VH-VL binders against q96il0. Designs and how they scored, part 252

Target 1, 167 residues: q96il0
Amino acid sequence: APERGAERRDTAPSGVSRFCPPRKSCHDWIGPPDKYSNLRPVHFYIPENESPLEQKLRKLRQETQEWNQQFWANQNLTFSKEKEEFIHSRLKTKGLGLRTESGQKATLNAEEMADFYKEFLSKNFQKHMYYNRDWYKRNFAITFFMGKVALERIWNKLKQKQKKRSN

## First folded at step 9 (VH-VL)

Design A127 (framework fv_ebrasodebart)
Fold by ESMFold2-Fast, scan of step 9:
Structure A127 (fold): chain C 167 residues (1-167), chain A 120 residues (1-120), chain B 108 residues (1-108)
Amino acid sequence: as target 1 above (167 residues)
Amino acid sequence: QIQLVQSGAEVKKPGASVKVSCKASGYTFSDYYISWVRQAPGQGLEWMGWISTYEGWTNYAQKLQGRVTMTTDTSTSTAYMELRSLRSDDTAVYYCARSTPYKQGDFDYWGQGTLVTVSS
Amino acid sequence: QAVLTQPPSVSVSPGQTASITCSGDSLGDKFAYWYQQKPGQSPVLVMYYDNERPSGIPERFSASNSGNTATLTISGTQAMDEADYYCQAWRTSTGHVVFGGGTKLTVL
């Protein structure tokens, strides 16, 4: 159901944001929090001598980041909608209007909101559990490719050490 | 071992609804998403949407928003796709497929397909 | 517009190398997947993660993905390879799946 925010999410680097990236960077850069997911994006450094395996690792990390941003944007939208519905329902039960005299949104006190938070957390416990499971699976894949990249680099060093001796 | 078995062919009149089922076996149902893909006669593959099998989160193709609903029944390891307000151009073979782009590939196992014919 | 463009048909003689292209903006920054579909049958995954073969797919199948173009290559093409081939990618901004229009491979 909650796919609208994902469609318009800015997954791009922070070039148009308030925070400026370093003009010349040789490492990954962390941007400001995304409007919808509230997660900080990582802008991956692309080395000039990137191997095909390193490119694959970077692609996997990028796609995993975008999955996380979509998940949390959708979760935040769901929370906001259900919170508003709960507040409206409780105010209606009490015979109260939706706006205060000052024009602010009418709200419930902390004791009343505790019911909503308990219900929301309980209802979303399984979602959180499966999100963590998927997150670990994705990070396992990333770790596996990181291992392959490390082995490639070790092998290349050994190969070049051998070639140096043969020259 | 791993298998997706779909419900049988259906003939519907314009304006009716159809609900296709997809029963999974041979793996843990909640570990994978189910995607729905259709193919009109002589045409290519058209993605319709996916559903996360435990959480029930859905993502539908833009042109089908408002007409399609995807659901699951975890107790029977079955996914469902309901398409409403059928038109003659909805005549197609409808496939379910197991999807997990971050593990082995996107659509690694497919159902046998369900022919839905929409005619007077 | 995350449209994936494939040639509608490719013809080769038995034993020749067939190349099927799939073009899309920044496709090389995404993983490409390839499916084979024979008449009356469900699609079969033949390539994942740009260039990895599933178990059971012959070694004559290979693939690449760079820039805006992914390519499926079938070396020593056989009559049994005659089928429709579809590329596929995920559009990360929407979470939507995109298929190419399909390429009919004819071996004559």
Scores: ipSAE 0.107, ipTM 0.649, lowest interface PAE 5.1, mean pLDDT 81

Design A128 (framework fv_ebrasodebart)
Fold by ESMFold2-Fast, scan of step 9:
Structure A128 (fold): chain C 167 residues (1-167), chain A 120 residues (1-120), chain B 108 residues (1-108)
Amino acid sequence: as target 1 above (167 residues)
Amino acid sequence: QIQLVQSGAEVKKPGASVKVSCKASGYTFSDYYISWVRQAPGQGLEWMGWISTYEGWTNYAQKLQGRVTMTTDTSTSTAYMELRSLRSDDTAVYYCARDQSYLPKGHDYWGQGTLVTVSS
Amino acid sequence: QAVLTQPPSVSVSPGQTASITCSGDSLGDKFAYWYQQKPGQSPVLVMYYDNERPSGIPERFSASNSGNTATLTISGTQAMDEADYYCQAWRTSTGHVVFGGGTKLTVL
């Protein structure tokens, strides 16, 4: 089968311009914060000559990013839900409606909310510990694959250097 | 020896609920997610959801959202899957399977399966 | 729930190479996994990370994943390989697990 030519560079997902630098190399692109997780996504650039090992590293990094974003999206959702429940409960205890007479959401003062924040942090302490543990393990796995990619690149450079010297 | 052992077969009426258990042994329970996968007679595998055993976070298939609940009991290394408002087309073998929480190596160990029959 | 597309059946003669495909949009951007299921038994993981074999899976099993298609290849197919084969991928953005519809491999 005939070899395919070099693929055209793609424009950045968020823009009309290519995001590759003036040098003939392209980089990963960092986007704006996600609405739900409040984390900036990384859009991975796929090199034309990506090895199978480099592809696995990229997929692992992408899955880790999705896991990280999903964790924080879930945390933010849980926080918002429990905050609303806490506010509604406290307002009922005071005999107040869920909205002010101006139609705005009724809120509690900073000292009243401090009880909620203390309870939320205490209740979620273990979840955050497990998140940190898994984040550490995922980064260890990524580092391991990065090491394999580095060794592959060193080996390829040595092969290339040997061919040049044989001439 | 790594094992996932599930509860026994169930026969239910439409509208009832079923709760299947999956007891893990031979490994560190909190290092693995537990997925639930079902298979209707003569049909393929259908993913229902997974639960993170360390944190208790869940992710459910859209089709089952609102009817399924997954929980764990870390003290007994047991995962549970409860399916509510049963219909005849929920008749299936229900499997639990593990997958690493920090490295998705696939579902390398599966329970023996639990047949749930829903019939009027 | 979106599913991955597999041929319903594949037939091969003993000793020949069997190929089972799994197609999905941008499947090559995800890790693909393969499971073998024999009648009355639980599924068995036979391939992970596109092309890695678990301990105990024969070397005659290999796989690839590129573009929109993942392929499980069984070289020197034996009668014992007769089973249903399912591909699986993680769905990006949602964390959902997606299975293919399954392929029945017949060795005759």
Scores: ipSAE 0.322, ipTM 0.701, lowest interface PAE 3.4, mean pLDDT 83

Design A129 (framework fv_ebrasodebart)
Fold by ESMFold2-Fast, scan of step 9:
Structure A129 (fold): chain C 167 residues (1-167), chain A 120 residues (1-120), chain B 108 residues (1-108)
Amino acid sequence: as target 1 above (167 residues)
Amino acid sequence: QIQLVQSGAEVKKPGASVKVSCKASGYTFSDYYISWVRQAPGQGLEWMGWISTYEGYTNYAQKLQGRVTMTTDTSTSTAYMELRSLRSDDTAVYYCARSTPYKQGDFDYWGQGTLVTVSS
Amino acid sequence: QAVLTQPPSVSVSPGQTASITCSGDSLGDKFAYWYQQKPGQSPVLVMYYDNERPSGIPERFSASNSGNTATLTISGTQAMDEADYYCQAWRTSTGHVVFGGGTKLTVL
């Protein structure tokens, strides 16, 4: 069947960076920071003889990366939106325009912005607790599978050495 | 032993609300999510939403947004699912199921199901 | 959106291998789960993390997941395996759960 391409436009919360290393690497590849999450994506190296256990570890790491990318993209978007709304609201209350006399965007000083940061942190405390708990659970799972993969590799090397010795 | 025990069958008229309970035992309630899944007679499984039992954070299926509310009572290890503005097509067996954030939908234990019949 | 497609029915004779597929875009990049449901009973988890069996699930059950297709395989199918089977995956961007439409396995 003829190959078909798809044309898509990036959306702030769902848009993520895509990259591929120019040449196949024996290691994971780290790309540039994502436009929305500001996190660097990791392209996981897939060995030709990837075991089912190694595949599970890679999928778990890829899924955790996708979860982190989406969470932080959404948080950054929410932060930017609420920050802009707060600034506009405060400027309106002060009877000031959205632009300075020099044509630059009007801003609030650090003292005024402290109120926004305190409100944002308080408002998002439950979300951050949810994220932290899930993050610890995910990292525990990854560590557990990393241990299994390490044991598998040790066992395979030990078996290979035993076979060479018996030959 | 891990168990999820649901409330009994209910018969409702269109426009009414129903609230189904799911009592968990045999594990630390706050370590797992509770998901709700329904099944209309002769139909497949339809996911309704989940609730994080510690934080009370919820995530609902788009189709049910605005009609469903999920809550928990950690003191009794009980999850609740309330569905409002009932329609005849809400007739289904409603299940609660245990899931875990790190296993991404490992629905390893299910309640016995609660039949909700909506009829005029 | 992530939609999981299963054949509505599969029929096998006792002792034959049953194969139930579950298709979705890039499903192989997600973990697939499988549930067995017998009439009047709650679903039972039979496969998790693509191909892991919970304790108590017979070794006749195996599964794979690659590309766009996850497959549940039942070797030496027995009359007791007759049931509805559902695949399931997580939509990580939304946190939503997606079930396949279900497959009725008939053993005759």
Scores: ipSAE 0.050, ipTM 0.599, lowest interface PAE 5.0, mean pLDDT 81

Design A13 (framework fv_ebrasodebart)
Fold by ESMFold2-Fast, scan of step 9:
Structure A13 (fold): chain C 167 residues (1-167), chain A 120 residues (1-120), chain B 108 residues (1-108)
Amino acid sequence: as target 1 above (167 residues)
Amino acid sequence: QIQLVQSGAEVKKPGASVKVSCKASGYTFTDYYISWVRQAPGQGLEWMGWISAYEGYTNYAQKLQGRVTMTTDTSTSTAYMELRSLRSDDTAVYYCARDTPYKPKGHDYWGQGTLVTVSS
Amino acid sequence: QAVLTQPPSVSVSPGQTASITCSGDKLGDKFAYWYQQKPGQSPVLVMYEDSERPSGIPERFSASNSGNTATLTISGTQAMDEADYYCQAWRSSTAYVVFGGGTKLTVL
């Protein structure tokens, strides 16, 4: 869904960036990336006169976002763990230590890492395909609720037009 | 008609394992999750975990992690729940119920329940 | 459950309105569900999406969910409504389903 408004974060007079929405914000806003999922959460604006349908749409969007965040956080943790195990295994096979002379972590070259990425993606292909199907189903549910909210708003506008026509 | 039909009652000794089945019919099995919920005699409902019939992903209640395994057989539209290292306090009626966690529909259909008695 | 608190019992006379509460921190920000269980039977979903009624559930059943409390309301309570009632919420942050402790509704 396309969004409008200022794209940049403002810097406070003290030189510190602000990442919180304005107190008078009438729009959803996007937060910083989550540490684990690396996805940016959306903080939903709550109107003072939120209808029951609008509240249910917001709850569904929030639950879907949290599900998505948790899936990717778990996936990223699994990826990081398996990546580290792969690197340690390959370094051990080569008779190399886990640290360089400077004390930095020893790494594999790009070609060897490509083997890991290919293996990880192949191993998780079915999992990612099912994730995509569930993501599709969740977005379909959200779209359905968005349609219900849109119809409610159209109905309310029609009622207002009728009142206006009565003089 | 939508139905979840569970396997029959079981009597097990402490330390044994039990595997309960739940056969789904009347809907597309892979479109839903299956939750397992148990109820000890005279007690409330206790959620054990769920499995996605499509992906086979599971999420287990923390209390039961390490002792429970949930699986599905898509070819027979059947979900399974295996509980190991049985104790007397595992005596309960075990229910399967379909769920759609991506929609706020709740557990709309339940199996008839399977009584598992753990005794010597 | 510890997170969703229900009164253990509620008593009502036939024809009166029964009210069963379910309390949890910011429960009104999550979807609530309600189940009816009669002795020897499987639970039956009676309310979903906070206030929606499944097909086949009588219109005298209604529900609300706001703040910290979800409420199941049965108007014109009948003897057949005598059962245990359980609330449920999905704890998405932990990916766990949570049931309330249950409420026994007695109709004389």
Scores: ipSAE 0.360, ipTM 0.706, lowest interface PAE 2.6, mean pLDDT 82

Design A130 (framework fv_ebrasodebart)
Fold by OpenDDE, second read of step 10:
Structure A130 (fold): chain C 167 residues (1-167), chain A 120 residues (1-120), chain B 108 residues (1-108)
Amino acid sequence: as target 1 above (167 residues)
Amino acid sequence: QIQLVQSGAEVKKPGASVKVSCKASGYTFSDYYISWVRQAPGQGLEWMGWISTYEGYTNYAQKLQGRVTMTTDTSTSTAYMELRSLRSDDTAVYYCARDQSYLPKGHDYWGQGTLVTVSS
Amino acid sequence: QAVLTQPPSVSVSPGQTASITCSGDSLGDKFAYWYQQKPGQSPVLVMYYDNERPSGIPERFSASNSGNTATLTISGTQAMDEADYYCQAWRTSTGHVVFGGGTKLTVL
């Protein structure tokens, strides 16, 4: 009995973009699309005098980005795997090999693939709903902290102006 | 109420395997990752790995690679951790913990712990 | 050695303020989490996202982060606060979770 090779459950690649911005950058950098998520990573600038609120905002933005990268990397891997399995299953059912007589990879027609897409979307609908919910929550939090940081900056500017008038 | 209930204490010989279960309740099981953390007697917390409950993706601590397997059963909302080739230094309380989000970043709920004793 | 460094012990008198530090390179970029563990019990999350307090955690618990150092502060420390405290973060490069070595807080 052939030993069913332990299907190496592909560990989701830690989608850490290897993109490194220039060291002297004073602004946020956008990297190329990640090969797994297809999302462009953002490297956030860290000011020399970063306040605790600014740091928290930066961390929230970074975490949200990492969350998005991981989610879509996993979704793309799952999609690719299920698509391949679907194609192989359908070809087998048709009595067709994985390669054509010309040696090309056998493919399904657009109609057959439409069924796959419908099934895939249906199966993942709930997951996408949860994603959307969490996406809004995260972005709301980020926006809230952006407001706090803005207020802090205004307050600091006002204090500096008062100190300059008193001297 | 959110709860994680683990299986009972285990006594094993060196070279044996142990499988600990963690049954989750009070929330949607597939929405959160499960992490496993162990604690040797009188020692600190050691992270072992995490599993995605929806996709089944796993990430293990480098020290435990090849010896640990994490699995889930979504129908029963149960996570499993199997540790193979047990050694005396694997004697510890093993905890399952729920991660706060789709990223395994923090643990908001913990199981009661499972004592695994490895003795000759 | 733990990637996150904590003092092994901190002692405080009742009513005084206890401070537990956690240092690590990842803490500048990642959120810190704090756990309380009493003898024979499971860890309990006491702080998340550097300084957010879960429901049910007393207001005397607070946390801050400055650079690569996270600090858990317990104001008006009580005898019931005697426990082991662990900081925790994670690494984006590996997706691994990392704990500090733990700090035993003694209330004298």
Scores: ipSAE 0.306, ipTM 0.767, lowest interface PAE 2.5, mean pLDDT 88
Fold by ESMFold2-Fast, scan of step 9:
Structure A130 (fold): chain C 167 residues (1-167), chain A 120 residues (1-120), chain B 108 residues (1-108)
Amino acid sequence: as target 1 above (167 residues)
Amino acid sequence: QIQLVQSGAEVKKPGASVKVSCKASGYTFSDYYISWVRQAPGQGLEWMGWISTYEGYTNYAQKLQGRVTMTTDTSTSTAYMELRSLRSDDTAVYYCARDQSYLPKGHDYWGQGTLVTVSS
Amino acid sequence: QAVLTQPPSVSVSPGQTASITCSGDSLGDKFAYWYQQKPGQSPVLVMYYDNERPSGIPERFSASNSGNTATLTISGTQAMDEADYYCQAWRTSTGHVVFGGGTKLTVL
């Protein structure tokens, strides 16, 4: 059969950023920043004898990472869009074109942009508060599952020692 | 008591629009996303989209992109789903359902459903 | 697009174990959820995070999810378990929700 048997992924030459962990990695791998969210993805190490509880923790961490990536990608796009709309509106009000005589994108000075930043932060304050609350809750849940995994590993080690002592 | 209460049944002509409401009570509205799921007579569940109640972000099913709009009114804890350019194959029971924004534990509470009939 | 495939129907005798499968590419890398729907009623969440039961769901309901297949298992099946069962997964790359086609469970 000509099929690869695995999901097709983009090939990258040696020395270029990769999204897949190095082969035989025994640790979580941290990748390059995402183009849209500017966050570094974590690629989770999968143990050979992954327990159902360990698998659940990994899936929860993966889902939380994707949620976080989506939030910041959307936030960054919204910021960029609203910034460009603000600049365009202010230049139009002043009777100026969107480009300089040299063909460069026309800009506002730092004092003019301060109004935009204040307005953007104020407008998005409640959204950011709710994001932080959800981020806190998600990390609390992940920590709780990490604790369960740690207890499972301790129990398994104690069970192994008990068997050895029975001899 | 946690409840999602939907608006009543609608009968529409092809080409018309319908707007279904879903009023949430008994919980913090902003802690949950609202999904819209429809079910044609004798058919399975079809996901239409979700809305983040505190962010206002939406994700729509590809098939419905351009015909559906989801909104919320946080002051009344109400979600809305508007479907435009109705066709006979849009005849279905439309459900709203909640899912935790901070943990995706599944759709644990559902509205009672709204029958939308599209006929000439 | 990810598609979740379920058998259209499953029949068991009272007291037997019912198994309802849900198949999709790399489904075992995602959380699976299960819903029960009785005629004229809204769906009810019966399983989340692959194998966790919501409060009020009987212990005879269990589930698993590995590889390409999630399975809902009902031990000692009762007449009250007759319903349509739907699996669900998140398509994490698109943020979309995907439902299986549904399985009608008949207890004869």
Scores: ipSAE 0.514, ipTM 0.771, lowest interface PAE 1.9, mean pLDDT 84

Design A14 (framework fv_ebrasodebart)
Fold by ESMFold2-Fast, scan of step 9:
Structure A14 (fold): chain C 167 residues (1-167), chain A 120 residues (1-120), chain B 108 residues (1-108)
Amino acid sequence: as target 1 above (167 residues)
Amino acid sequence: QIQLVQSGAEVKKPGASVKVSCKASGYTFTDYYISWVRQAPGQGLEWMGWISAYEGYTNYAQKLQGRVTMTTDTSTSTAYMELRSLRSDDTAVYYCARSIPYRQGDFDYWGQGTLVTVSS
Amino acid sequence: QAVLTQPPSVSVSPGQTASITCSGDKLGDKFAYWYQQKPGQSPVLVMYEDSERPSGIPERFSASNSGNTATLTISGTQAMDEADYYCQAWRSSTAYVVFGGGTKLTVL
């Protein structure tokens, strides 16, 4: 409710939006992409009256983000390492050096790299299936706690209304 | 029921290697991680690392990086922890514990422990 | 050294409430876990994700985690609760798990 109010206040009467820069003290905000995972981290806003349930949801989202970043950082490193090994192996098989005449690292063309991509995808098929399964489990848990938080907020509003009526 | 059964006690000389096994039963082995935790006599718990049972992906404590190797054998639902270049301060009870991939640090079932004594 | 600090010992009379603390910088921003270990036995998970109880753990066990301190609370402490207790948290900045130094709970 406070965030909805702030969001509405930022909209101009003519439909032109006013920009309020994201702040950690106002709402969640998104940082720059991580060097290794290439994913953008989310920094979560902590309200002054955070309930135990809201805190659990925030921690669960943070932990899931860290797991997700770690998975993709490791996947990207594995891909880069195996790609380099494949290129070196193929160049050696062809009797070619690791450097071009211009001094740059020698590479394979797109057609030759197609073999690597097919092998990598096939080899990692089950790993990605386990990732998707765990990702779904984590998102189900987050959605469940989001629902519990929403119900808590509804009950708090109803209690506030009843208190005003009884007073 | 869920059980983790470890190999028996070992006595090693300094500089030797030890390989401890941890056989899992009562659950789908590949759905969980296996963590290794050691405890020196009269001291606290020290995390050594964990391994994904299916992918074989590992994460080791920095203090042990280069001396420890964790592996799994999916066909026998067994995890292994090998510690090399043993020192007297590696004398400890070594535990394997099941950890849940979507819960960092939730070690819900533990093996009985394996005493490794390093002495001259 | 461990980044999580626990008192080395806590003593309580039977039926009293025991409180075991675990302190670390911004620990309240992470999930805390608690393990019970009796002499000659493996650790047993007694609390997870700050305040959740595994099946089979008595209702008298509860926990909280806020700010820099996680607390394990045992109400109506019984002789069978006498053990070493360890807190544990994920240390994302170092990408590993960290245990507290342990607290010996004496019920006498």
Scores: ipSAE 0.182, ipTM 0.668, lowest interface PAE 5.1, mean pLDDT 81

Design A15 (framework fv_ebrasodebart)
Fold by ESMFold2-Fast, scan of step 9:
Structure A15 (fold): chain C 167 residues (1-167), chain A 120 residues (1-120), chain B 108 residues (1-108)
Amino acid sequence: as target 1 above (167 residues)
Amino acid sequence: QIQLVQSGAEVKKPGASVKVSCKASGYTFTDYYISWVRQAPGQGLEWMGWISAYEGYTNYAQKLQGRVTMTTDTSTSTAYMELRSLRSDDTAVYYCARSTPFKQGDFDYWGQGTLVTVSS
Amino acid sequence: QAVLTQPPSVSVSPGQTASITCSGDKLGDKFAYWYQQKPGQSPVLVMYEDSERPSGIPERFSASNSGNTATLTISGTQAMDEADYYCQAWRSSTAYVVFGGGTKLTVL
């Protein structure tokens, strides 16, 4: 019975074909969670006959991913640093060392940690609101260009079908 | 009307510090980043760093890391750039520009520039 | 340190097409931006996201970006287009900004 969590970290899509050279994917694929952001990156495959509209969509998706990854990496680092500083400060105030008698890291109880979470959420409320607003704007733009690409593909198929009939 | 207005020209000695201001108006200051870009006489544009107007997150060019500090005052919609340990090769026109990783254009509005001359 | 390479100067006759290139490793995987700077003035954004024009920029300005090279094209070049032109790209959307060395466009 292997560890269940290991399956969640699988980065290659099931059944992906390897028609490209080793170390290059022929299809989009999802990587492991980034150590700092905890988000899974998408690695985009560039088709040989990529249209200008398809290129814009891919660049928008790549740029949005980079923005999102950087935002959450910074947020997670800030959270971890402030949490550690809060714990050390409170332990010092209580006259306690940073380690227990057993040598483990000293911790605060849930009531004391609730103070930190309330302060952190209050301090970062506006930042998270601006993040959500901009994240929605980016996803609306991506959805719009996805629609344009879909229409382009439908039109190209219709043009191909008409040419085939005229021959 | 969107406008970025910078502080006036400065003359400094080597080893001194300079702090340039950039006052924004005509838009919601906290919705954008402010980037700083400098240009030495007869030379091209060199990016120095950016600051998020609300969060205060900064990212500085590696060459300037440790010498530059960027800050904002949201109550006055003003961005600041401080450069320390000035050298003669820091003589340049310093620009602030409205920038964004969140919108489709970048550096869409620029300040008028601030000439900083470093001479012994 | 990533670099964007531009020719230092380009000269065209009035009414002819000017082409200014900007080269960098896999530049076509990123959005390219273009700025016009006249003597004593701040830079002005003339093209964004590879090929889009800001409001107020003449239609004779166009641009492309593919592979390792982005190109700014000015058709029917006028005396008023004489300026320094800079390309720009983000290495990461929030990490770094890189400018090209600039190209002086002379119309004569």
Scores: ipSAE 0.316, ipTM 0.690, lowest interface PAE 3.1, mean pLDDT 81

